VH-VL binders against Rho GTPase-activating protein gacT (gacT). Designs and how they scored, part 5

Target 1, 189 residues: Rho GTPase-activating protein gacT (gacT), of Dictyostelium discoideum (Social amoeba) (q54nl0r163to351)
Amino acid sequence: VPLTQVPCRAGSNVPIIIEKLIDHIERTSLNSEGLFRIPGVDLTINQYIKLFDNGEDVDVSPIEPYTAAGLLKRFFRDLPVFVPQSINKRVVSLFIDEEGKKKPVDMEILSNLRVLVHQLPTVHFEVMQELTNLLGKLMSRSDQNKMTISNIAICLVPTLNCVPAIVTYSIQMHDFFYNEVFPQHHLYY

## First folded at step 13 (VH-VL; from sg4 with light chain N55D)

Design si7
Fold by OpenDDE, fold request of step 19:
Structure si7 (fold): chain C 189 residues (1-189), chain A 121 residues (1-121), chain B 110 residues (1-110)
Amino acid sequence: as target 1 above (189 residues)
Amino acid sequence: QVQLVESGGGVVQPGRSLRLSCAASGFTFSSYSMYWVRQAPGKGLEWVAYISWDGSDKYYADSVKGRFTISRDNSKNTLYLQMNSLRTEDTAVYYCARVDEYEIGYYFDLWGQGTLVTVSS
Amino acid sequence: QSALTQPASVSGSPGQSITISCTGTSSDVGSYNYVSWYQQHPGKAPKLMIYDVSDRPSGVSNRFSGSKSGNTASLTISGLQSEDEADYYCSSYTDDYTYVFGGGTKLTVL
């Protein structure tokens, strides 16, 4: 089911399943070593997916950390499209020159990346914002949970089927990407 | 010129140790995850070890876990593979390869020429 | 960590089009669009030819193309030339958070 067709609460563009799982993980699971890397219970994940698919009011509070993380990953993996390929291709083009060589990353590139991230469909953008906010909190506790930015990236980026830069910079520069106002010269990018 | 150059290969007896190096040049080494991939004579490619761009994460194939250690010195633009307790089945050309998992994608866009490691009695 | 399945060998005449298949599982090729192809001439290092299923690096001939359906990725080489004679390996990201390679395919140009 496309992300835009997943049920949302009144006043929110983020699907209920995402809101519930992110909230649950944030409250209960951020200190869990290997969160999003260590697999949860597949049977439980499948059961909860069915409940959500049926439109049931699901209580996620009983779900243990790794299963909750696994359920969240499964949700994204099963999406037909989270980041449109057009955006992915444009993002790559920011970092590669005409000869196919990697450019030195500067604030101009990152500013353009920010613009592209904001071109995501509304629901997709807000979900990305919430997800990367969660992952930033996870990363901040990497001394305990061992989920460094590289570990998070290799576990989550493929699940989202997107260019790594979209996720890694959204995590590491979250305020810049989601809370700051665009300068005038970027309004018509 | 963008390149990776492996060194340190040779002939050793089983149980011995060997240390491989991979020198990077022409690009920002610290921006890339690095991999060792080996190829036994007449065989295919096999993933051996991974190290993240900042060296914070390391992972190994089951076949070498506990025996091999991957490391990097970003100040020297060099990747290493310490191989201990070598076995005959470790005989292979060892390649270092880069992946821009930080920004670009999940594929090996640059390979070294490889260095041959022969383990024989 | 099972290898992806490739045909051991394929052959074609100059000017022909050939296809090399790469069959994985739902844990790799079937679930992710991170399939890449590498060309390896005898005594040489692998060279990236295709990435992200169908994208081509700068400098790689447009005779090389990639696709995927289900658990099977495919490399197609059109207008076959003698220089295309080499071993070809597919690779994919996996659920194990690493990469797996195919067994390789020897392409002979007749």
Scores: ipSAE 0.928, ipTM 0.956, lowest interface PAE 0.4, mean pLDDT 95
Fold by ESMFold2, look of step 13:
Structure si7 (fold): chain C 189 residues (1-189), chain A 121 residues (1-121), chain B 110 residues (1-110)
Amino acid sequence: as target 1 above (189 residues)
Amino acid sequence: QVQLVESGGGVVQPGRSLRLSCAASGFTFSSYSMYWVRQAPGKGLEWVAYISWDGSDKYYADSVKGRFTISRDNSKNTLYLQMNSLRTEDTAVYYCARVDEYEIGYYFDLWGQGTLVTVSS
Amino acid sequence: QSALTQPASVSGSPGQSITISCTGTSSDVGSYNYVSWYQQHPGKAPKLMIYDVSDRPSGVSNRFSGSKSGNTASLTISGLQSEDEADYYCSSYTDDYTYVFGGGTKLTVL
């Protein structure tokens, strides 16, 4: 199912399943060792997916940490597309020159990356914003949960099927990408 | 010149140890995670060990876990594989390969030439 | 650990197009658009030919193209040339948070 077709509450661009899972994980699970790396219970994940697909007002509070994380990953895994390939190609062009050599990262590259992130469709953009905000909180507690940025990059980011810089820099520089106003911001809102 | 160059391969008896090195040049080594990937004679490719770009995370294939240790020295642009308790099944060409999972993607855009390890009596 | 399924060999005449298949599961090729293809000439290192299913690195001929449908990825080489004779390996990211490789396909140019 395309992300734009997933149910949202009135006046919201964040799917109900995402909103509930992120809130639940944030409140209950950020200190869990290996969150997003250690698998949850597949049977329970499948049960909740069915409930959300039926449009029910699902209570996620009983879901244990690893299953809640697994359910969130399964949501992204099942999307036909999260980041359009046209955006992925343009992001690669920011980091790789004509000769195929990786360019030194500077603020011009990062500012252009921010522009491309803001060109995501509105639902996709807001989901990315909420996801990377959660992942920033997870990473800040890596001394307890062991989920460093490198672990996140190998365990969670691949599920999104996008160029990693879109996610990793959004985690590391969240305010720059999502909370600062810049000249091009208003062209798309 | 952007390259990876392995060294330290040779012929050893089962149960012995060997240390492989992989020298990086022409690029920012510390921005790349590294894999050791091996290829037994006439066989396909098999990943062996992983180390993240800053060295904070290491993972091993089950076949080598507890026997092999991956490490890196970013100040010397060098990757290492310490291979203990070697078995005949470890006989292979060992490649180092880079990935930039922080910025770019999940593919190996640069490989070394490989170094042959033969474990035989 | 495990291997993606590739044909052991494939052949074609100069100027023809050939396709090499790479079949995995929903735990790798089916779920991840991180499929890559590597060319390996005898005694040489693998060389990246295709990444992200269908993208070419700089310096790789546009005669090489990639695609994916379901659990199967494909490498197509058009306008076969004698220098294309090599082993070809696919790779995919997996649910084990590592890579799996195909068993390899020997391409012979007749």
Scores: ipSAE 0.795, ipTM 0.896, lowest interface PAE 0.7, mean pLDDT 90
Fold by ESMFold2, fold request of step 19:
Formats: C-alpha cells, sequence, structure tokens
Structure si7 (fold): chain C 189 residues (1-189), chain A 121 residues (1-121), chain B 110 residues (1-110)
C-alpha cells in the first residue's frame, strides 16, 4: 500500500504502525546487540502485519526487540515507493560529476542534499525524520548494540531502496537536516 | 588513473596459505568498502569477503569462514585477503571491487583485473 | 550461496536487439532495487553496465537498458555490435546483507 494511505492518528503525519514501533524500540531496545541485523521471528512479524492491516488497535508492548525491529523493516520493504525516483536521481547528480567521478563532499553539496530531502512528500519526510532520529540514537550506543553507521548502511538502509546519502547524512547530521530553520522547505507556510 | 590491482596469486598445495593484496590508486580509498569476489575457471562470480570503509566491520561467505581473513590499511591504500587452509575448490581468479554504501549505492563500479589462485596437488 | 537464474546463452545478429533475464526471489530481486549488470569479456574483469535496475554509469552506451518486474530483472542490448560478445552477470542485494550474482549468460554475436 502507498505510504500516504497508511492510517495516521489525528494531527500526525506518521503512520500509527511506525509511531508505535519507533516508540517501543526507543523505550526498550536500543541496547540490544545487533538490533536491525539479527532477524526477528517471521511468523510473529506476519501475524502483527495482519493485525495492523485489519485496522486493529495493536498492543506492541510484548514484542521482543528483534521482532519489533524486523517488523519495522518489513513495513519499509513492503512499501511500493519510499523515496521518489526523481529525488534519487537528483541526489546522485550531487555526488557524481558528468564523467562519473565522485565529488569531494562539502557543505554546498550537503545543503543541496537538504533541499532535496525537504522536497519529499509530507508523510515521507516525517517518516524519514522519525526513522533517522531513532537510528541516530541507536548509533550513539554502538559500544553496546554494535550498530555502527557501517552496519546500519548494510543491514537497514538498503531496505529503503534509495540513494544511501539521503539516509546516512540524515542520521549523522540530523539537526542540520531536520531541526534547523530551513526557508526552502516546501511544507512550511 | 582510478585503479585497483591485485597481486599475490599463485599455485599452492591444499592446506597451504596465500596472502592476496589489492593496491588502490587515483581515488580516496578510505571512502569505499571493499569486497573480494572470486570466479572459478569457467564459472560465475561469488562474493568471498567484505570489509567496511573504516575497517570496523568484516563479513565472510560461509564457504570461507574461519579460513580467510580480510583486512585493510587505509594509510597504504591496500586491501588484503589472508587465505589459510586452502582447498581445491578455492581455485579461482580473485577480484577486489569497491562499493560506496555510505553515499552512492549498492553496486561495484570498479574492479581489479584479478589474480589467479590455483590449489592443486 | 544462492544464485540468480539467467539463461546459459543468447545469440543475435549485428543490429538486432536481445534481452537477458535474471530471476531471483522476494529476498533479493523482488525486494531490492539494487540490481546491477556486469559485462565480462574473456580474460577480463567485470565491468558495470547497469546499476539500480535501469541506470547507466558514465561511458556506457545507451544501447544498454535495464528493467525489472516482480522477481525478474532484464538487460536489453539494442543495435548489437561485435564488441558486445561477452558474458553478462546480474547481481542483487539480498536479505543476507550482501550480494548474489546470476550464473551468467554468454552472448554470441553472429
Amino acid sequence: as target 1 above (189 residues)
Amino acid sequence: QVQLVESGGGVVQPGRSLRLSCAASGFTFSSYSMYWVRQAPGKGLEWVAYISWDGSDKYYADSVKGRFTISRDNSKNTLYLQMNSLRTEDTAVYYCARVDEYEIGYYFDLWGQGTLVTVSS
Amino acid sequence: QSALTQPASVSGSPGQSITISCTGTSSDVGSYNYVSWYQQHPGKAPKLMIYDVSDRPSGVSNRFSGSKSGNTASLTISGLQSEDEADYYCSSYTDDYTYVFGGGTKLTVL
């Protein structure tokens, strides 16, 4: 199902399933070794997906860490589109020159990347903001959970089917992308 | 010239060791994760080992776990594969290949020309 | 290590178009848009021809195009030329957090 059609609470642009799972993981699971890398229980994941699809008020509190993380990944895996192809192509053009050589990264490139991130549709932008906020907290505890930025880049970021710079820089420079005043944001009035 | 060059291949008996090197030039080596990928004679491609751009994470194919060790020295722009307890089924051309999963994507845009490892009695 | 399924060989005449298929599962091609195609001439290293299903690196002819539907990716080569004669490998990212390759397809230009 398209992300814009997934149910949200009143006044929220973040789908209920995402909101509940991120809150649960943040409160209970950030110190779990290998979170997002170690698989959860597929049968349980499938059962919860059916409950959410039926519109039920699902209690996620009993879900163990690896299954909660797996359920969150499964949500993104099943999306038809998370990042529009037009945005992906424009991001590639920021990092790769006409001859196919990777450009040295500077603040001009990063500011242009921020412009493109802010052009995501509203629900997609806010989901990316919440997801990368969670992943930043996960990475900050990598001494215990072993989820470095490199592990996140190989085990979680691919599930999003996008140019990885959109996610990796959003994790490591979250305030720059999401918390600074940004006059080019098309969603502000 | 953006380039990867493998070396250290040769003919060895089963049970012996070899150490492969991959020299990088013309690009910022420390920005790229690296793979060793092998190709047995007349056969297809098989990934062997992975090391992240800063060396913090390493992963191995099941067929080589416990026998092969990947490493890198970013100050020397060099990737290594230590191959212990070699078996005849390890006979292949070994390629090093780069990927940038931090910024650009999940594909190998540069490969070396390979080094042949032959394991036979 | 699982392999993606490709035909063992395809052939075509100069100027013709041909298509090579690459079939995986929902754990690779079906779920990831990180599908690539590599050309390998005899005795040479693989060369990237297509990445992200359909994108071409700089310097690769627009005669090469890619697509996917469900669990199957396709490489199409139009206007066949003698230098296109090579082995072609697809690859995909997987749920094991690494890459799987196809078994390869030998393209013969008649």
Scores: ipSAE 0.808, ipTM 0.903, lowest interface PAE 0.7, mean pLDDT 91
Fold by ESMFold2, fold request of step 19:
Structure si7 (fold): chain C 189 residues (1-189), chain A 121 residues (1-121), chain B 110 residues (1-110)
Amino acid sequence: as target 1 above (189 residues)
Amino acid sequence: QVQLVESGGGVVQPGRSLRLSCAASGFTFSSYSMYWVRQAPGKGLEWVAYISWDGSDKYYADSVKGRFTISRDNSKNTLYLQMNSLRTEDTAVYYCARVDEYEIGYYFDLWGQGTLVTVSS
Amino acid sequence: QSALTQPASVSGSPGQSITISCTGTSSDVGSYNYVSWYQQHPGKAPKLMIYDVSDRPSGVSNRFSGSKSGNTASLTISGLQSEDEADYYCSSYTDDYTYVFGGGTKLTVL
C-alpha cells in the first residue's frame, strides 16, 4: 500500500508501525551486533505484518532485536514508493554533471540536497526524518554494534530504493538537514 | 582520463598464490567502494570481494572466503587482491569495478580491462 | 552460481528492435530498483548501458532502454546496428547485500 495510506494516529504523519518499531528498537536494540544486517525470524515478521494490516493495536515489546529490525526493513521493502523518482533524478543531477562525472561535494550541493529532501510529501519527509534519526543513533554506537555508515549503506539504505545521498547525508548531518532553519524548510511547505 | 587498470595476473600451479593490483587514476579513489569481479573463460560474471571506500568493511564470496584478501591503499589509489591456495576453478579474468553506495547508487559505472589468472598444472 | 536468468542468445537485423529479458526473484529484481545492464564486446571490459532499471549514463545511445515488471527486467535495443553485437549482462542488488549477475545473452546482428 502507498505510504500515505498507512494508518497514523490522529495528528501524526508517522505511521503507527514505524513509530512503535523505531521506539522499540531505540530502547532495546541499538547495541546489538549486526542490527539490520543479521536477519530476524521470518515467521514472526509475517505474523506482525498481518496484525498491523488488520488494524490491530499491536504490542511490539516482545519482539527480539533482529526481528524488530527485519520488520522495519520489510515495511520499506513492501512500499511501492518511498522516494518519488522525480526527486531521485533531481538529486542525481546535484552530484553528477552533464558529462556523467561526479562533482566535488561542497556546502552548496548539500544545501540543495537539503531543499530536495524537504520537498518530499509530508508523510515521506517525517518518516525519513525519524528513520535517519534512528540510524544516526545506531551509527554512533558502531564500536559495539559494528554498524558503520558503510554497513548501513549496503544493508539498509538499498531497501529504500532511492539515491543513497538522500539517506547517508541525512544520517551523518541530521541537524543540518532537519533541525536548522532555512527558507525552503518543510515547516514552510 | 578516468580509468582502472589491473595487473598481476599470470599462470600458476594449484596451491600457489598471486597478488593482483588495480590502479585508479583521474578520479577520487577514496570516494568509491571497490569490487573484484571475475569471469571464467566462456562464462558469466561473478563477484569475488568487496571493500568499502575507507576500507572499514570487507566481504567475500563463499567460494573464496578464507583464501582471498581484499585491501586498498587510498594514498596510492590502489586496490589489491591477495589470492592464496589457488584452485583450477579460480581461473578467470579478474576485473576491478567501482561503486559509490554513499552518494550515487548501486551499479558499476567503471570497470578495468581485466587481468587473466590461469591456475593449471 | 548466477541467480538471474537471461536467454543464451538473441538475434535481429539492422534497424529492428530486440529485447533481452532478465528474470530474478523477489530477493533481487523483484525488490530492488538497482538493476543494471552491461555490454561486453569480445576481449573487452563490461560497459554500463543502463542503471536503476531504466536510466542511461552519459554517452550511451538513446536506442538502449530498460524496464522491469515484477521479477523480470528487460533491455530493449531499437534501431539495431552492427556495433551492438556483444554479450549483455544484467545485474541486481540482492538481499545478501551484494550483486548478482545474469548468465549473459549473446546478441547477434544478422
Scores: ipSAE 0.799, ipTM 0.904, lowest interface PAE 0.7, mean pLDDT 91

Design si7
Fold by OpenDDE, last read:
Structure si7 (fold): chain C 189 residues (1-189), chain A 121 residues (1-121), chain B 110 residues (1-110)
Amino acid sequence: as target 1 above (189 residues)
Amino acid sequence: QVQLVESGGGVVQPGRSLRLSCAASGFTFSSYSMYWVRQAPGKGLEWVAYISWDGSDKYYADSVKGRFTISRDNSKNTLYLQMNSLRTEDTAVYYCARVDEYEIGYYFDLWGQGTLVTVSS
Amino acid sequence: QSALTQPASVSGSPGQSITISCTGTSSDVGSYNYVSWYQQHPGKAPKLMIYDVSDRPSGVSNRFSGSKSGNTASLTISGLQSEDEADYYCSSYTDDYTYVFGGGTKLTVL
């Protein structure tokens, strides 16, 4: 099911399942070592997926940390498209020159990356914002949970089927990507 | 020029230790995750060890876990593989390879020419 | 970690088109679009030929193309040339948060 067809609450563009899981994980699971890397209980994940698919009012409060994280990952993996390939290709083009060589990363490249992230469909953009906000909070507790930016990236980026830069910079420069206003005098390509 | 150059290979007896090095040049070494991949004579490629771009995360294949240690010195643009308790089945050409998992994608876009490790009685 | 399945060998005449298959599982090729192909000549290091299933690095001939269906990825080489004679390896990201390689395919140009 496309992301835009997943049920949302009134006044929100983020699917209910994502809002509930992100809230639950944020409150109960951020200190869990290896969160999003250590697998949860597949049977439980499958049960909850069926409940959500049936449109039931699901209580996620009983779900243990790794299963909650696994459920969230499964949701994203099962999406037909989260980040359009056209966006992925354009993002890669920001970082490599005409000869295919990696360019030194500067604020111009990152500013252009921000523009591309904002070109995501509205629901996709808001979901990315909420997800990377959660992952930023997770990363901030890496001393305890061992989920460094590299560990988060290798676990989550493939699940989202996107270019790593979209996720890694969204996490590490979250305010720049989602909370700051674009300068009116600056042109983006 | 962009390149990786392995060194430290040689002939050793079982149970001995060997340390491999991989020197990087021509690119920002600290931006790339690094991997050791080995190839036994006449055989295919086998993932051995992984280290993240900043060295904070390390993972190993089950076949070498507890015996091999991967490390890196970003100030020297060098990747290392400490191999202890070597076995005959560790005989292989050892390649270092880079992956830009931080920004670009999940594939090995640069390989060294490899260094041969022979474990024989 | 099981290797991806490739045919041991394939052959073709100059000018022909050949295809090398790479079969995995739902834990790797079937779930992710992070399949890559590498060419290796005797005594040389592997060289990246295809990444992300079908993308081609700069400098790689357009005779090389990649695709995927289900749990099987494929490398197609059109207009076969003598220089294409080499070993070819597929690779994929896996649920174990690392990469797995195929067993390799020896391509002979007749």
Scores: ipSAE 0.925, ipTM 0.955, lowest interface PAE 0.4, mean pLDDT 95
Fold by ESMFold2, last read:
Structure si7 (fold): chain C 189 residues (1-189), chain A 121 residues (1-121), chain B 110 residues (1-110)
Amino acid sequence: as target 1 above (189 residues)
Amino acid sequence: QVQLVESGGGVVQPGRSLRLSCAASGFTFSSYSMYWVRQAPGKGLEWVAYISWDGSDKYYADSVKGRFTISRDNSKNTLYLQMNSLRTEDTAVYYCARVDEYEIGYYFDLWGQGTLVTVSS
Amino acid sequence: QSALTQPASVSGSPGQSITISCTGTSSDVGSYNYVSWYQQHPGKAPKLMIYDVSDRPSGVSNRFSGSKSGNTASLTISGLQSEDEADYYCSSYTDDYTYVFGGGTKLTVL
């Protein structure tokens, strides 16, 4: 099902399933070693997905850390599209020149990446903002959970089916992408 | 020229050690994670070891855990594979290959030419 | 015995088109876009021909194209030339540092 069709609370652009899972993970799971790398229980994940798809008011509080993380990953994996391919192609062009050579990263490239992130549809942008905020908190506890930025990039970012730079820089420079005043942002009029 | 060049292969008996090197040139080595991928004669490709771009994370295939150690020296633009307790089933051409899972994606856009390791008695 | 299934061999005449299949599961090829194709001539290193299912790196001929449907990815080579005779491997990545390769397909140009 498209992300824009997933139920939200009134006045919110973040789907209820995402709100509940992010809140649950933040409250209970950020110190779990290998979160998002260690798989959850597939049968249990499938059962919860069915409950959410049926529109049921699902209590996530009993879900153990790895299954909660796995459920969040499965939600993104099963989306038909999270980042439009047109945005993915334009992001690649920021980092790779016409001859196929990777450019050294500078603030000009990162500012252009920010422009592209702000061109995401409103629901997609707000979901990315909330997800990368959570992942920043996860990374800040990497001494305990072992989820460095490189582990996040190989274990979680792939489920988003997008160019990794969109996510990795959003995690590491979250304020630059989401909290600084950005006069060309047209999704927040 | 953007390239990877392996060295250190040879013929050794079982139980012996070899150290492979992979020299990178023409690109910023420290921005890429690296894999060793091997290919036994007449067989397909299999990954062997992974090291992240800054060396902080390392992973190994089950068949080599405890015997092989991947490392890198970003100041020398060089990747290493220390292979201890070699077995006949380790006989293969060993390739180094780069990936940029931080910025670009999940594919190997550059491979070295390979170095042959033969383990036989 | 990798997780990805390819035919052992495919053949075609110069100028023809051929397709090589790579079948995985709903949890890899079916769910992730990280399918790549590598060409390997005898005694040489693999060369990336297709990444992200259908994208070509700079310098790869547009005679090479990729697609997927369901759990099966496909490499199509049009206008076969003798230099295309090689082994072709698909690969997939999902989310655990492991790259899975197909068993390889030998392409013979008759």
Scores: ipSAE 0.774, ipTM 0.892, lowest interface PAE 0.8, mean pLDDT 90

